# VH-VL binders against q39962, part 19

Target 1, 193 residues: q39962
Amino acid sequence: DPTDGFTEVPLTEDNFVIQKPYDKPLNDRYSYKNGIRRLWVYENDKPFKVGSPTRPRTEIRIKGHDYSSGVWQFEGQVHVPEGTSGVTVMQVFGAVNKATALQLRVYNGDLKSYKSNSVATDIYNKWLRVNVIHKVGKGEITVFINGQQKLVVNDDGPAEHYFKCGVYAAPDGSSNYMESRWKNIKLYKSDNK

## First folded at step 4 (VH-VL)

Design s49 (framework fv_ucenprubart)
Fold by ESMFold2-Fast, scan of step 4:
Structure s49 (fold): chain C 193 residues (1-193), chain A 119 residues (1-119), chain B 108 residues (1-108)
Amino acid sequence: as target 1 above (193 residues)
Amino acid sequence: QVQLVQSGAEVKKPGASVKVSCKASGYTFTDYYYMAWVRQAPGQGLEWMGYIYPSGGSTWYAQKFQGRVTMTRDTSTSTVYMELSSLRSEDTAVYYCARGYYDEWFDLWGQGTLVTVSS
Amino acid sequence: EIVLTQSPDFQSVTPKEKVTITCQASQSIGDYLLWYQQKPDQSPKLLIKYASESFSGVPSRFSGSGSGTDFTLTINSLEAEDAATYYCQQYDSYPDLTFGGGTKVEIK
């Protein structure tokens, strides 16, 4: 199991910050009901901050445990409704040469690392367990889907890092409507190298 | 290796214009970053002037400087420019460029450029 | 425009003592607050991001706390190298970013 050798870092609602279009009240783009967090956005929504050139998003920013060293793991279960495409559903923020070390994106029912490496296929309308391990000292990010290792990539150098999940419209284009649902979001840390 | 290097000190007369440069290296200049300009008069605090998005060239200026400040960039040289016109003595300050992630913090600052406005 | 008010303006502190600097926002800014250290004739250096997250390489004696309108920067045990002016900055409002007035800390 990807969590073997890791210690869970407790998360509360205080650790979940929702980044949404600046002109929308929270409940117009986010809901939390029966353990399931639903995040959605439309391609023509406003960006997160006034004046920002970023595309629309509704994302959970995990706060309280930003890191620049060590071995950290994100875990969550994700459900992407059919019709959602051209969207980032999970991020590892921070890199030396660019803004993010990893983005997991959905394109026509396939989950990919950015626009290239396929991590999972036919993901629509089912729950997937996603684990992402970042070994900063090794410069390595490993992605597991349903407990199986699917991707190993270089993190492109140390930076200030944190995890995000939800929906963030991809720069190359998106569907009109984007939605992801998340449950059992957890954070882990290891003292192992 | 990631750094911002600014042009050297300038001495200008009232009414003139000054153009300060800030050259970025060690990162993708047109990725999800903006470049901000902040000034500091001698013995005073930090004052926000505005920012530019190098990827598209879009700019946002603090209201106090609207009409006098222009920010531009040259993607071929990874350089941002800040031009301030109609200079007066109270514009004497160190001018800093600073890199920020879109919607996040500012983590990298240039060394500063002293602009002195006097006769 | 969001106004940030820092207190105190100036503090002279004995080495090893605890230093507390406050920053109050005129309206809620969530956790979108930065703390900088500026030594004489140097550019500002980022210490704390997102109100309470230490920036890489910053000594553990520096910590940030607070949310909404009231924020605090703490130096747990002042070292000689910590003599500097400290600034808070909000980044909740992107066209209208603002700094606090600064707090100068010097060694007795």
Scores: ipSAE 0.690, ipTM 0.875, lowest interface PAE 1.9, mean pLDDT 92

Design s5 (framework fv_ucenprubart)
Fold by ESMFold2-Fast, scan of step 4:
Structure s5 (fold): chain C 193 residues (1-193), chain A 119 residues (1-119), chain B 108 residues (1-108)
Amino acid sequence: as target 1 above (193 residues)
Amino acid sequence: QVQLVQSGAEVKKPGASVKVSCKASGYTFTDYYYMAWVRQAPGQGLEWMGLIYPSGGSTWYAQKFQGRVTMTRDTSTSTVYMELSSLRSEDTAVYYCARGYYEEWFDLWGQGTLVTVSS
Amino acid sequence: EIVLTQSPDFQSVTPKEKVTITCQASQSIGDYLLWYQQKPDQSPKLLIKYASESFSGVPSRFSGSGSGTDFTLTINSLEAEDAATYYCQQYDSYPDLTFGGGTKVEIK
């Protein structure tokens, strides 16, 4: 299991910052009910901050445990409704000279690393367990889907890092409506490294 | 290396304008960063002036400086400019540029440019 | 406009003693508060983000706490190199950012 050798780092609601279109109240783009966090956005929504060149998003930014060293792991279960496409659902933020070390994006039912490597296919309307391990000292990020290793990439250098999940419209275009649902979001750290 | 390098000190008379430059290097100038301007009068605290997004050129100015400040950028040289017009003696200050993440902390600052306004 | 009030304006502290600096916001800002250190003739440097999370490379003697309207920066055991002016800054009302007036800490 990807969590073998890791210790869970407790997360509470205070560790979840919801980044949403600046002109929308929280409940217009986010809900938390029965353990399930639902995040949605429309292609023509405003960005997170006034004047920002970024595309629309509703994302959970995990705060309190930003890291620049060590071995850290994100875990969550994700459900993407059919029709959502051109959207980032998970990020490892921070790189030497750019914003992100990894983005997992959905394109027409395929889950990909940015626009290229498919890590899962036919993902619509089912729950997937996503684990992402970042070994900063090795410069390596490993992605597991349903416990199976699917991707290993370089992290493009150390920086202040953190994990995000939700929906963030891709720069090359998106569906009109984007939604992801998340449950059992957990953070882990390796005590052996 | 990631750094911001500002233009040199200026001496101006009241009523003149000053244009300070801030050259970025070591990162993608038009990526998910904004550039802010913050000034500090001698012996005083930090004062927010405004920000610019280099990627689109969008700007936001503090109300106190509206009508007197203009922020621009040149993407070919990775440089941001801050121009302050109708200078008064109270505008004597060190002017800093600072890089902001879109989470809005300033993680990198220029060395500062002293602007002295005196008759 | 969100106003940030720092206290004290100045304190002179013996090495190894604990320093406490407060920042009070005129309205609730959640935990959208930053702490900066500015040494003489230098640019400010980020110490604390999200009111209580240390920035990378910041010595463990620095810590932040608080939420809403009342925030504190603590230096648990002052070193000579910590002589500086410390500023809080809020980013809840982006793009209208506000700094506190600053607290100057000097070594006795």
Scores: ipSAE 0.667, ipTM 0.866, lowest interface PAE 1.9, mean pLDDT 91

Design s50 (framework fv_ucenprubart)
Fold by ESMFold2-Fast, scan of step 4:
Structure s50 (fold): chain C 193 residues (1-193), chain A 119 residues (1-119), chain B 108 residues (1-108)
Amino acid sequence: as target 1 above (193 residues)
Amino acid sequence: QVQLVQSGAEVKKPGASVKVSCKASGYTFTDYYYMAWVRQAPGQGLEWMGWIYPSGGSTWYAQKFQGRVTMTRDTSTSTVYMELSSLRSEDTAVYYCARGYYDEWFDLWGQGTLVTVSS
Amino acid sequence: EIVLTQSPDFQSVTPKEKVTITCQASQSIGDYLLWYQQKPDQSPKLLIKYASESFSGVPSRFSGSGSGTDFTLTINSLEAEDAATYYCQQYDSYPDLTFGGGTKVEIK
């Protein structure tokens, strides 16, 4: 299991910051009910901050455990409704050469690393368990889907890092409506390199 | 490796213009970063002037400098420029460039360029 | 436009004393506040991001706290090298990024 050798780092609601279009009240783009967090945006929504050139998002920014060293793991279960496309559903922030070390994006029912490497296919209307391990000292990020290793990539250099999940419209275009649902979001740390 | 290097000190007469450069290296200049310009008069605090998004070239200027400041970039040399016109003695300051991440902090600063305006 | 008010504007502190600097925003900025240290003739150095997250390489004696409108930078046990001017900066409203007025910390 990807969590073998890891210790869970407790998260509370105070560790979940919801980044949403600046002109929308929280409940217009986010809900949390029966353990399930639902996040959605429309392609013509405003960005998260006034004046920002970024595309629309509703994302959970995990706070309190930003890291620049060590071995850290994100875990969550994600459900993407059919019709959602051109959207980042999970990201590892921070890199030397780029703003992000990893983005997992949905394109027409496939889950990909950015626009290229497919990590899962035919994902619509199913719960997927996503684990992402970042070994900062090795410069390596590993992605597991349903407990199986699907991708190993370079992290593009040292930076301040943290994890995000939700919906963030891709820069190359998106569906008119984007939604993801998340449950059992957990953070882990390992003492092993 | 990741660094911002600014042009050297300038001495100008009132009414002149000055153009300060800031050359970036070690990262993708046109990715999700912006470059801010911040000045500091002798013995005074930090004052934000504006920013530029190198990817698209869009700019945002603080109201105090609007009409006098122009920010541009050259993607072939990974350089941003800040030009301030109609210089006054109160424009004497150290001018800094600073790299920021979209919707997050900025952490990387140039060494500063002293601009002295004297008649 | 978001205005940041820092206090005090000046502190003279003996080594090993605790230093507390406050920054008040004119409207809520969530956690979108940075703290910088600036030594004479140097560019500012980032200490704290996202109100309370220490930047890599920053000594553990520095900590940030607060949210919304009221923020604090604490130096738990002042060292000689901490003599500097400290600035807060908001990054919630991008068209109007603003700095606090600064707090100068000197060793007695």
Scores: ipSAE 0.729, ipTM 0.885, lowest interface PAE 1.7, mean pLDDT 92

Design s51 (framework fv_ucenprubart)
Fold by ESMFold2-Fast, scan of step 4:
Structure s51 (fold): chain C 193 residues (1-193), chain A 119 residues (1-119), chain B 108 residues (1-108)
Amino acid sequence: as target 1 above (193 residues)
Amino acid sequence: QVQLVQSGAEVKKPGASVKVSCKASGYTFTDYYYMAWVRQAPGQGLEWMGIIYPSGGSTWYAQKFQGRVTMTRDTSTSTVYMELSSLRSEDTAVYYCARGYYDEWFDLWGQGTLVTVSS
Amino acid sequence: EIVLTQSPDFQSVTPKEKVTITCQASQSIGDYLLWYQQKPDQSPKLLIKYASESFSGVPSRFSGSGSGTDFTLTINSLEAEDAATYYCQQYDSYPDLTFGGGTKVEIK
């Protein structure tokens, strides 16, 4: 299991910052009930910050455990409704030469690293377990889907890092409506190299 | 190596304009980092002037500088510019550029450019 | 405009002593506060983000605390290299950002 050898780092609601269109109240783009966090956004919504050229998002930013060293792991289960496309559902923030080290994006039912190779196919309307391990000292990010290793990439150098999940419209275009649902979001740390 | 390199010191007369440059290297200039301009008068504190997003060229200026400041970028040279017009003696300051990811910290600062306004 | 008021303006401290600097916001800013260190003739360096999270590479003697309107930066054992001016900055009202007036810390 990807979590073998890791210690869970407890997360509370104080560790979840919801980044949403600046002109919308929280309940217009986010809900949390029965253990499930639902995040949605429309293609023509405002960005998270006034004046920003970024596309619309509703994302959970995990705070309190930003890192620049060590071995860290994000875990969550994600459900993407059919019709959602052109959207980032998970990110590893921070790289020396760009904003993010990894984005997992949905395009027409396939989960991809940015616009590249598929990490998982036919993902619509079912729960996927996603684990992402970042070994900062090795400069390596590994992605597991349903416990199986699917991707290994370079982290593009040292930075302050943190994990995000939700919906963030892709720069090359998106569906009119974007939604993802998340449950059992956990953070882990390992003392190994 | 990731760095911001600013243009050299300037001496200007009151009423003139000054244009300070900030050249970025070692990272993707047009990714969703923004560039801020912050000034510091001798012996005084830090003061926000505004921001520019190199990717789209959109800008925000602090009210105090609205109408006198203009921020631009050249994506072919990975350079941002800050032009301040109608200079007064109180505009004498070190001007810094700093890279940030919109609502996050400024993780990289230029070395500063001293602008002296004297008659 | 959110105004940040720092206290004290100036502090002269014996090496190894504890230094506390406060920053008060004119209205609640949640945890959206940064602390910077500026040494003479140098650019500012980020120390603390989100009011209490240390930035990478910052010595453990620096810590931040507080939320809402009242914030504190603490240097628990002052070293000679810590002689600098310290600034708080809020980013709750982004893109309308403000700095505090600064606190100069000198070694006795």
Scores: ipSAE 0.370, ipTM 0.786, lowest interface PAE 4.2, mean pLDDT 90

Design s52 (framework fv_ucenprubart)
Fold by ESMFold2-Fast, scan of step 4:
Parts: structure tokens; C-alpha cells; sequence
Structure s52 (fold): chain C 193 residues (1-193), chain A 119 residues (1-119), chain B 108 residues (1-108)
């Protein structure tokens, strides 16, 4: 299991910050009911900050455990409704020469690393268990889907890092409506290099 | 190494203009970053001037400097410029450029450029 | 614009003592607050991001807390190298990413 050798880092609601279009109240783009967090945006929504050139998002920013060293792991279960496309559903923020080390994006039912490497196919309307391990000292990010290793990439150097999940419209275009649902979001740390 | 290197000190007369440069290296200049300008008069605190998004060239200026400041960039040289016109003695300050992430913190600062305005 | 009020303006502190600096925003800024350290003739250096997240390489004696309108920077045991001016800055509201007035900390 990807969590073998890891210790869970407890998360509470205080560790989940919702980044949403600046002009929308929280309940217009986010809900939390029966253990399931639902996040959605429309392609023409406002960005997170007034004046920002970024595309619309509703994302959970995990706070309290930003890291620049060590071995850290994100875990969550994700459900993407049919029709959602051109959207980032999970990020590892921070790289030495660019803004993000990893983005997992959905394009036409495929889950990809950015727009290139396919991680999983035919993902619509199914719960997927996503584990992402970042070994900062090795410069390596590994992605597991349903407990199976699907991707290993370089992280492009150490930086300040944290994990995000939800929906963030891709820069190259998106569907009109974007939604993802998340449950059992957990954070882990290992003392191994 | 990721760094910002600014142009050297300037001495100007009242009414003149000054143009300070800030050259970025070690990262993708047009990725999801902005470049901000912050000044500090001798013995005083930090004062926000504005920012530019190098990828699209859009700018946002603090109200106090609106009409006097112009920020531009040259993507071929990874350089941002800040030009301040109609200089007054109270514009004497160290001018800093600083890189920020879109909608997040900024962590990388240039070494500063001293601009002295005197008659 | 959002105004940030820091207090105190100045304090002289004995080595190993606890230092507390406050920053109050004129309106809620969530957790979008940074803390900087600036030594004479040097550029500011980021200490704390997102109100309470330590930046890499920053000694553990520095910590940030607070949310909304009231924020605190704490130095749990002052070292000689910590003599500097400290600034808070908000990054919630564009186009003005305003700074507090600064707090100068000197060693007794």
C-alpha cells in the first residue's frame, strides 16, 4: 500500500482553506455533506483574487504543513462527473523554476500529468483513490491510483510545497462547468529520505 | 540559482524621470509569477508601488503613484522596468523589485537601487 | 485600501527574552499575511507566509499566528542576530499589497 512506512499527520477543518472566485460566497461553489466535499466552477467565473490573470478555481488548499524537505504524501478519493474536462483536480505546489511541481488534470475522461502523461483512463463517475508521494531529497513525485503506481516524475527542484485538490480550469481551455468531489483527504509523512 | 539583479544607483534632478531595471534568472520568467516594485525612503518603512504580470504584461499601480509610474517588461531579456516621472526630493529611496507567485506570497527580492533626487 | 497597524514601533530586548509583535488589519484578510525581517542596508527576507507557515530555513524560534484582522509574530528566545526591523504585509486585496509600519527590535 502506498501509505506503508508513513505516519498520518492529523488534519482538521482548520487545515482546509477553500480558494474560490472572489465574488462568490462559499456555498455558491462549495459544499461539505456526508463526508463528501463538492467543488465546482464555471469557465467564466472570476479568478480567486481581484485582478489576477489566473483561470477560475474552487480548490482546497491544505494549510499547516507546508514543506520544503522530507517525504510527504497526499491521499484522497476523487469522483469526477461526466462532462468535466480541461481541469486540474490535484496539485503539488512549488518548484525551483516554475509554479507547480505536479498538476493532475482531467481531459475527456482521462487523468493526466498536465496535458501529457496518462495516469488513468475512463475515470468519469467513479471514485478513485489518489496517493501522491513527494520525496524532496530525491526530487521525485510518485502517483498511485487505486493503490497501483501509475507515474514517477522529477519535481524540478526544492521549493516551498503544499497540496491542493478541487477544480482549477486549465490554461488551454475547459468545459463550461467543472466539478470534482473529494472524500477521506489525508496527509502522511515519513522519516525516510 | 534563482535571482533578481537590479541596475545601479541613480542621481536625478527634480522634474526628471528615472528608469530602474530588474533582470530575472534561474526560472521561467513568463510562468505564473508577477514582479512587484516596493520602495523605502531613508529611515522609513516599505511602500508598495505596484506590480506587473510578465506573461501578459498587465499592470496594477498603487493609487499614490498612478499617473507617475510605468512598469514594462522585455521577455527576450527576462527584465522588468519601473519608470518614475516628475521626480521630487521625497522620491529619494531604495527601490526594490520582488517576485511573487500568482495569488500567493513573494519571496525573492532584488538587491535594491538607490535613487537620489537633489538639485 | 487595507491599512495594517503594527505595534510596538520599537522595542529593546534582552537576549533570550520572548518578543511579540502585532499586526492589525482594518478589515478581514483571512490568512493572507506575510512577515518579513529586514536588517540595515539589506533586502527584506520572508519569515512567515500564509499567517502561520514558516518559510524554509527560518529558525524555529520564529512563529506566526492569527487570522482575519489580528496577527502576531513571536520570537520565542531572542538571539543577537535577530536585531532587525520586522514588517507585516497583506496579499488578500489587489492592487495595493499594503505593508505595516514596521517594528524595530534592538538588543539591550
Amino acid sequence: as target 1 above (193 residues)
Amino acid sequence: QVQLVQSGAEVKKPGASVKVSCKASGYTFTDYYYMAWVRQAPGQGLEWMGLIYPSGGSTYYAQKFQGRVTMTRDTSTSTVYMELSSLRSEDTAVYYCARGYYDEWFDLWGQGTLVTVSS
Amino acid sequence: EIVLTQSPDFQSVTPKEKVTITCQASQSIGDYLLWYQQKPDQSPKLLIKYASESFSGVPSRFSGSGSGTDFTLTINSLEAEDAATYYCQQYDSYPDLTFGGGTKVEIK
Scores: ipSAE 0.726, ipTM 0.893, lowest interface PAE 1.7, mean pLDDT 92

Design s53 (framework fv_ucenprubart)
Fold by ESMFold2-Fast, scan of step 4:
Structure s53 (fold): chain C 193 residues (1-193), chain A 119 residues (1-119), chain B 108 residues (1-108)
Amino acid sequence: as target 1 above (193 residues)
Amino acid sequence: QVQLVQSGAEVKKPGASVKVSCKASGYTFTDYYYMAWVRQAPGQGLEWMGLIYPSGGSTWYAQKFQGRVTMTRDTSTSTVYMELSSLRSEDTAVYYCARGYYDEWFDLWGQGTLVTVSS
Amino acid sequence: EIVLTQSPDFQSVTPKEKVTITCQASQSIYDYLLWYQQKPDQSPKLLIKYASESFSGVPSRFSGSGSGTDFTLTINSLEAEDAATYYCQQYDSYPDLTFGGGTKVEIK
């Protein structure tokens, strides 16, 4: 299991910061019911901050455990409704030569690293367990889907890092409506390199 | 190696214009970063001037500098420029460029450029 | 425009003493507050991001706290190399990011 050798880092609601279109109340783009966090945006929504050239998002930014060293793991279960496409659902923020070390994006029912490497296919309307391990000292990010290793990439770091999940419209275009649902979001740390 | 390198010190007369450059290296200039300009008069605090998004070229200037400041970029040389016109003695300051992440913090600063305005 | 008020504007402190600097915003900025250290003739260096998250390489004696309108930077045990001017900056009212007036800390 990807969590073998890791210790869970407890998260509370204080560690979940919702980034949303600046002109929308929280409940217009986010809900949390029965353990399930639902995040959605429309293609023509405003960016997170006034004047920003970023595309619309509703994302959970995990706060309190930003890191620049060590071995850290994000875990969550994600459900993407059919019709959602051109959207980042999970990020590892921070790199030396670029803004993000990893973005997992949905394109036409396939989950990819940015626009290229496929990590899962035919994902619509199913719960997927996503684990992302970042070994900063090795410069390596590993992605597991349903417990199986699917991708290993260089982190282009070290930098200041944190994890995000939700929906963030891709720069190259998106569906009109974008939604992801998340449950059992957990953070882990290990002393192994 | 990620760094910002600014042009050298300038001495200008009142009424002139000054154009300061800031060259970025070690990162993707047109990724999700903006370049800000911040100045500091001798013995005074930091003052925000504005920012430019190198990817699209859009700019946002602080109200105090609107009409006098122009920020531009050259993506082929990964360089941002800040031009301040109609210089007054009160514009004597060290001018810094700083890289920020879209919607996040500033993590990298240039070394600063001293601009002296005297008659 | 969001105004940030820092207090005090100057303090002279003996080594190993605790230093507290406050920054008050004219309206809520949530957690979008940065703290910088600037030594003479040098560029500012980021110490704290997101009100309370320490930046890489920053000594553990530096900590940030607060949210909304009231923020504090604490240096738990002042070292000689901490003599500097400290600035807060908000990044909630984007793209117009304002600084506080600064607090100069020097060693007695």
Scores: ipSAE 0.738, ipTM 0.887, lowest interface PAE 1.6, mean pLDDT 93

Design s54 (framework fv_ucenprubart)
Fold by ESMFold2-Fast, scan of step 4:
Structure s54 (fold): chain C 193 residues (1-193), chain A 119 residues (1-119), chain B 108 residues (1-108)
Amino acid sequence: as target 1 above (193 residues)
Amino acid sequence: QVQLVQSGAEVKKPGASVKVSCKASGYTFTDYYYMAWVRQAPGQGLEWMGLIYPSGGSTWYAQKFQGRVTMTRDTSTSTVYMELSSLRSEDTAVYYCARGYYDEWFDLWGQGTLVTVSS
Amino acid sequence: EIVLTQSPDFQSVTPKEKVTITCQASQSISDYLLWYQQKPDQSPKLLIKYASESFSGVPSRFSGSGSGTDFTLTINSLEAEDAATYYCQQYDSYPDLTFGGGTKVEIK
């Protein structure tokens, strides 16, 4: 299991910052019911910050455990409804020369690293367990889907890092409506280098 | 290495304009960053002036400086500019550029540019 | 405009003593508060983000606390290198950012 050798880092609601279109109240783009967090946006929504050239998002920014060293792991179960496409559902923020070390994006039912490396296919309307391990000292990010290793990439250098999940419209275009649902979001740390 | 390098000190007369540059290197200039301008009069505290998003060129100015400040960027040289017009003696200050993430902190600052306004 | 009020304006401290600096916001800013250190003739350096999270490479003697309107920066045991002016800054009302007035810390 990807979590073998890791210690869970407790998360509370105070660790979940919801980044949403600046002109929308929280409940217009986010809900948390029966253990399931639902995050959605429309392609023509406003960005998270006034004046920002970024595309619309509703994302959970995990706060309180930003890291710049060590071995950290994100875990969550994700459900993407059919029709959602051109959207980032999970990120590892921070790199030495760019904003993100990893983005997992959905394109027409396939989960990819950005627009290239395939991680999983035929993902619509199914719960997938996603684990992402970042070994900062090794410069390596490993992605597991349903407990199986699917991707290993370079992290493009150390920076202040944190994990995000939800929906963030891709820069190359998206479906009119984007939604992801998340449950059992957990954070882990290892004493390994 | 990631760094911001600013233009040299300037001496201006009241009523003139000054244009300070800030050249970025070591990172993707047009990525998920903004460039802020902050000034500090001699012996005084830090004062927020505004920001620019290098990727789109969009700007936001503090109300105190609206009408006098203009921020621009040149993506081919990874440089941002801050121009302040109708200079007064009270505008004598060190002007800093600083890199921030769109919804986060400033983690990188230029060395500062001293602008002296004297008659 | 969100106003940040720092106290004290000035503090002269013997090495190894604990330093406490406060920052009060005119309205709730949750924990969207940064702390900076500025040494004479140098640019500011980020110490604390999200009110209480240390930035990479910052010595453990620096810590931040608070939420809402009342925030504190603590230097647990002052070193000679810590003589500087300290500023809080809010980013809750982004893109309209505000700095506190600063607290100058000198070594006795």
Scores: ipSAE 0.530, ipTM 0.833, lowest interface PAE 3.0, mean pLDDT 91

Design s55 (framework fv_ucenprubart)
Fold by ESMFold2-Fast, scan of step 4:
Structure s55 (fold): chain C 193 residues (1-193), chain A 119 residues (1-119), chain B 108 residues (1-108)
Amino acid sequence: as target 1 above (193 residues)
Amino acid sequence: QVQLVQSGAEVKKPGASVKVSCKASGYTFTDYYYMAWVRQAPGQGLEWMGLIYPSGGSTWYAQKFQGRVTMTRDTSTSTVYMELSSLRSEDTAVYYCARGYYDEWFDLWGQGTLVTVSS
Amino acid sequence: EIVLTQSPDFQSVTPKEKVTITCQASQSIDDYLLWYQQKPDQSPKLLIKYASESFSGVPSRFSGSGSGTDFTLTINSLEAEDAATYYCQQYDSYPDLTFGGGTKVEIK
């Protein structure tokens, strides 16, 4: 299991910051009911901050455990409804040469690393377990889907890092409506390199 | 190595214009970063001047500098420019460029360029 | 424009003493506050991001706290190398980012 050798880092609601269109109240783009967090956005919504050139998002930013060293792991289960496309559903923030070390994006039912490497196909309307391990000392990020290793990439250098999940419209275009649902979001740390 | 390198010190007369450069290296200049300009008069605090988004070239200028400041970029050389016109003695300051992440902090600063305005 | 008010403007502090610097925003900025250290003739150095998250390589004696309108930077045991001017900065209102007036800390 991807979590073997890891210790869970407890998260509370204080560790979940919802980044949403600046002009929308929380309940217009986010809900949390029966353990399931639902995040949605429209392609013509406002960005997270006034004046920001970013595309629309509703994302959970995990706060309190930003890291620049060590071995860290994100875990979550994700459900993407059919019709959602051109959207980042999970990211590892921070790199030397670019803003993010990893983005997992959905394009027409396929889950990809950015726009290229496919990590899962035919993902619509089913729950997927996503584990992402970042070994900062090795400069390596590994992605597991349903417990199976699907991707290993370089992290593009040391930076301040944190994990996000939700919906973030891709720069090259998106569906009009984007939604993802998340449950059992957990954070882990290992003392092993 | 990620760094910002600014042009050298300038001495200008009142009424002249100055154009300071800031060259970025070690990262993708046109990714989700902005470049800000912040000045500091001798013995005074930090003052926000504005920012540019290198990807699209969009700019925002603080109201105090509207009409006098122009920020541009050259993507082929990964360089941002800040031009300040109609210089007055109170424009004597160290001018810094700084890289920020969209919707987040900024942590990478140039070394500063001293601009002295004197007759 | 969001105005940031820092206090005190100046502190002269004995080595090993605790230093507390406050930053008050004219309206809520959630956690979108940075703390910088600036030594004479040097560029500012980021210490704290997101109100309370220490930046890489920053000594553990520095800590940030607060949310909304009231924020604090604490140096739990002042060292000689900590003599500097400290600034808060908000990044809640893009692109209208603003700095506090600064707090100068000197060693007695």
Scores: ipSAE 0.725, ipTM 0.890, lowest interface PAE 1.8, mean pLDDT 93

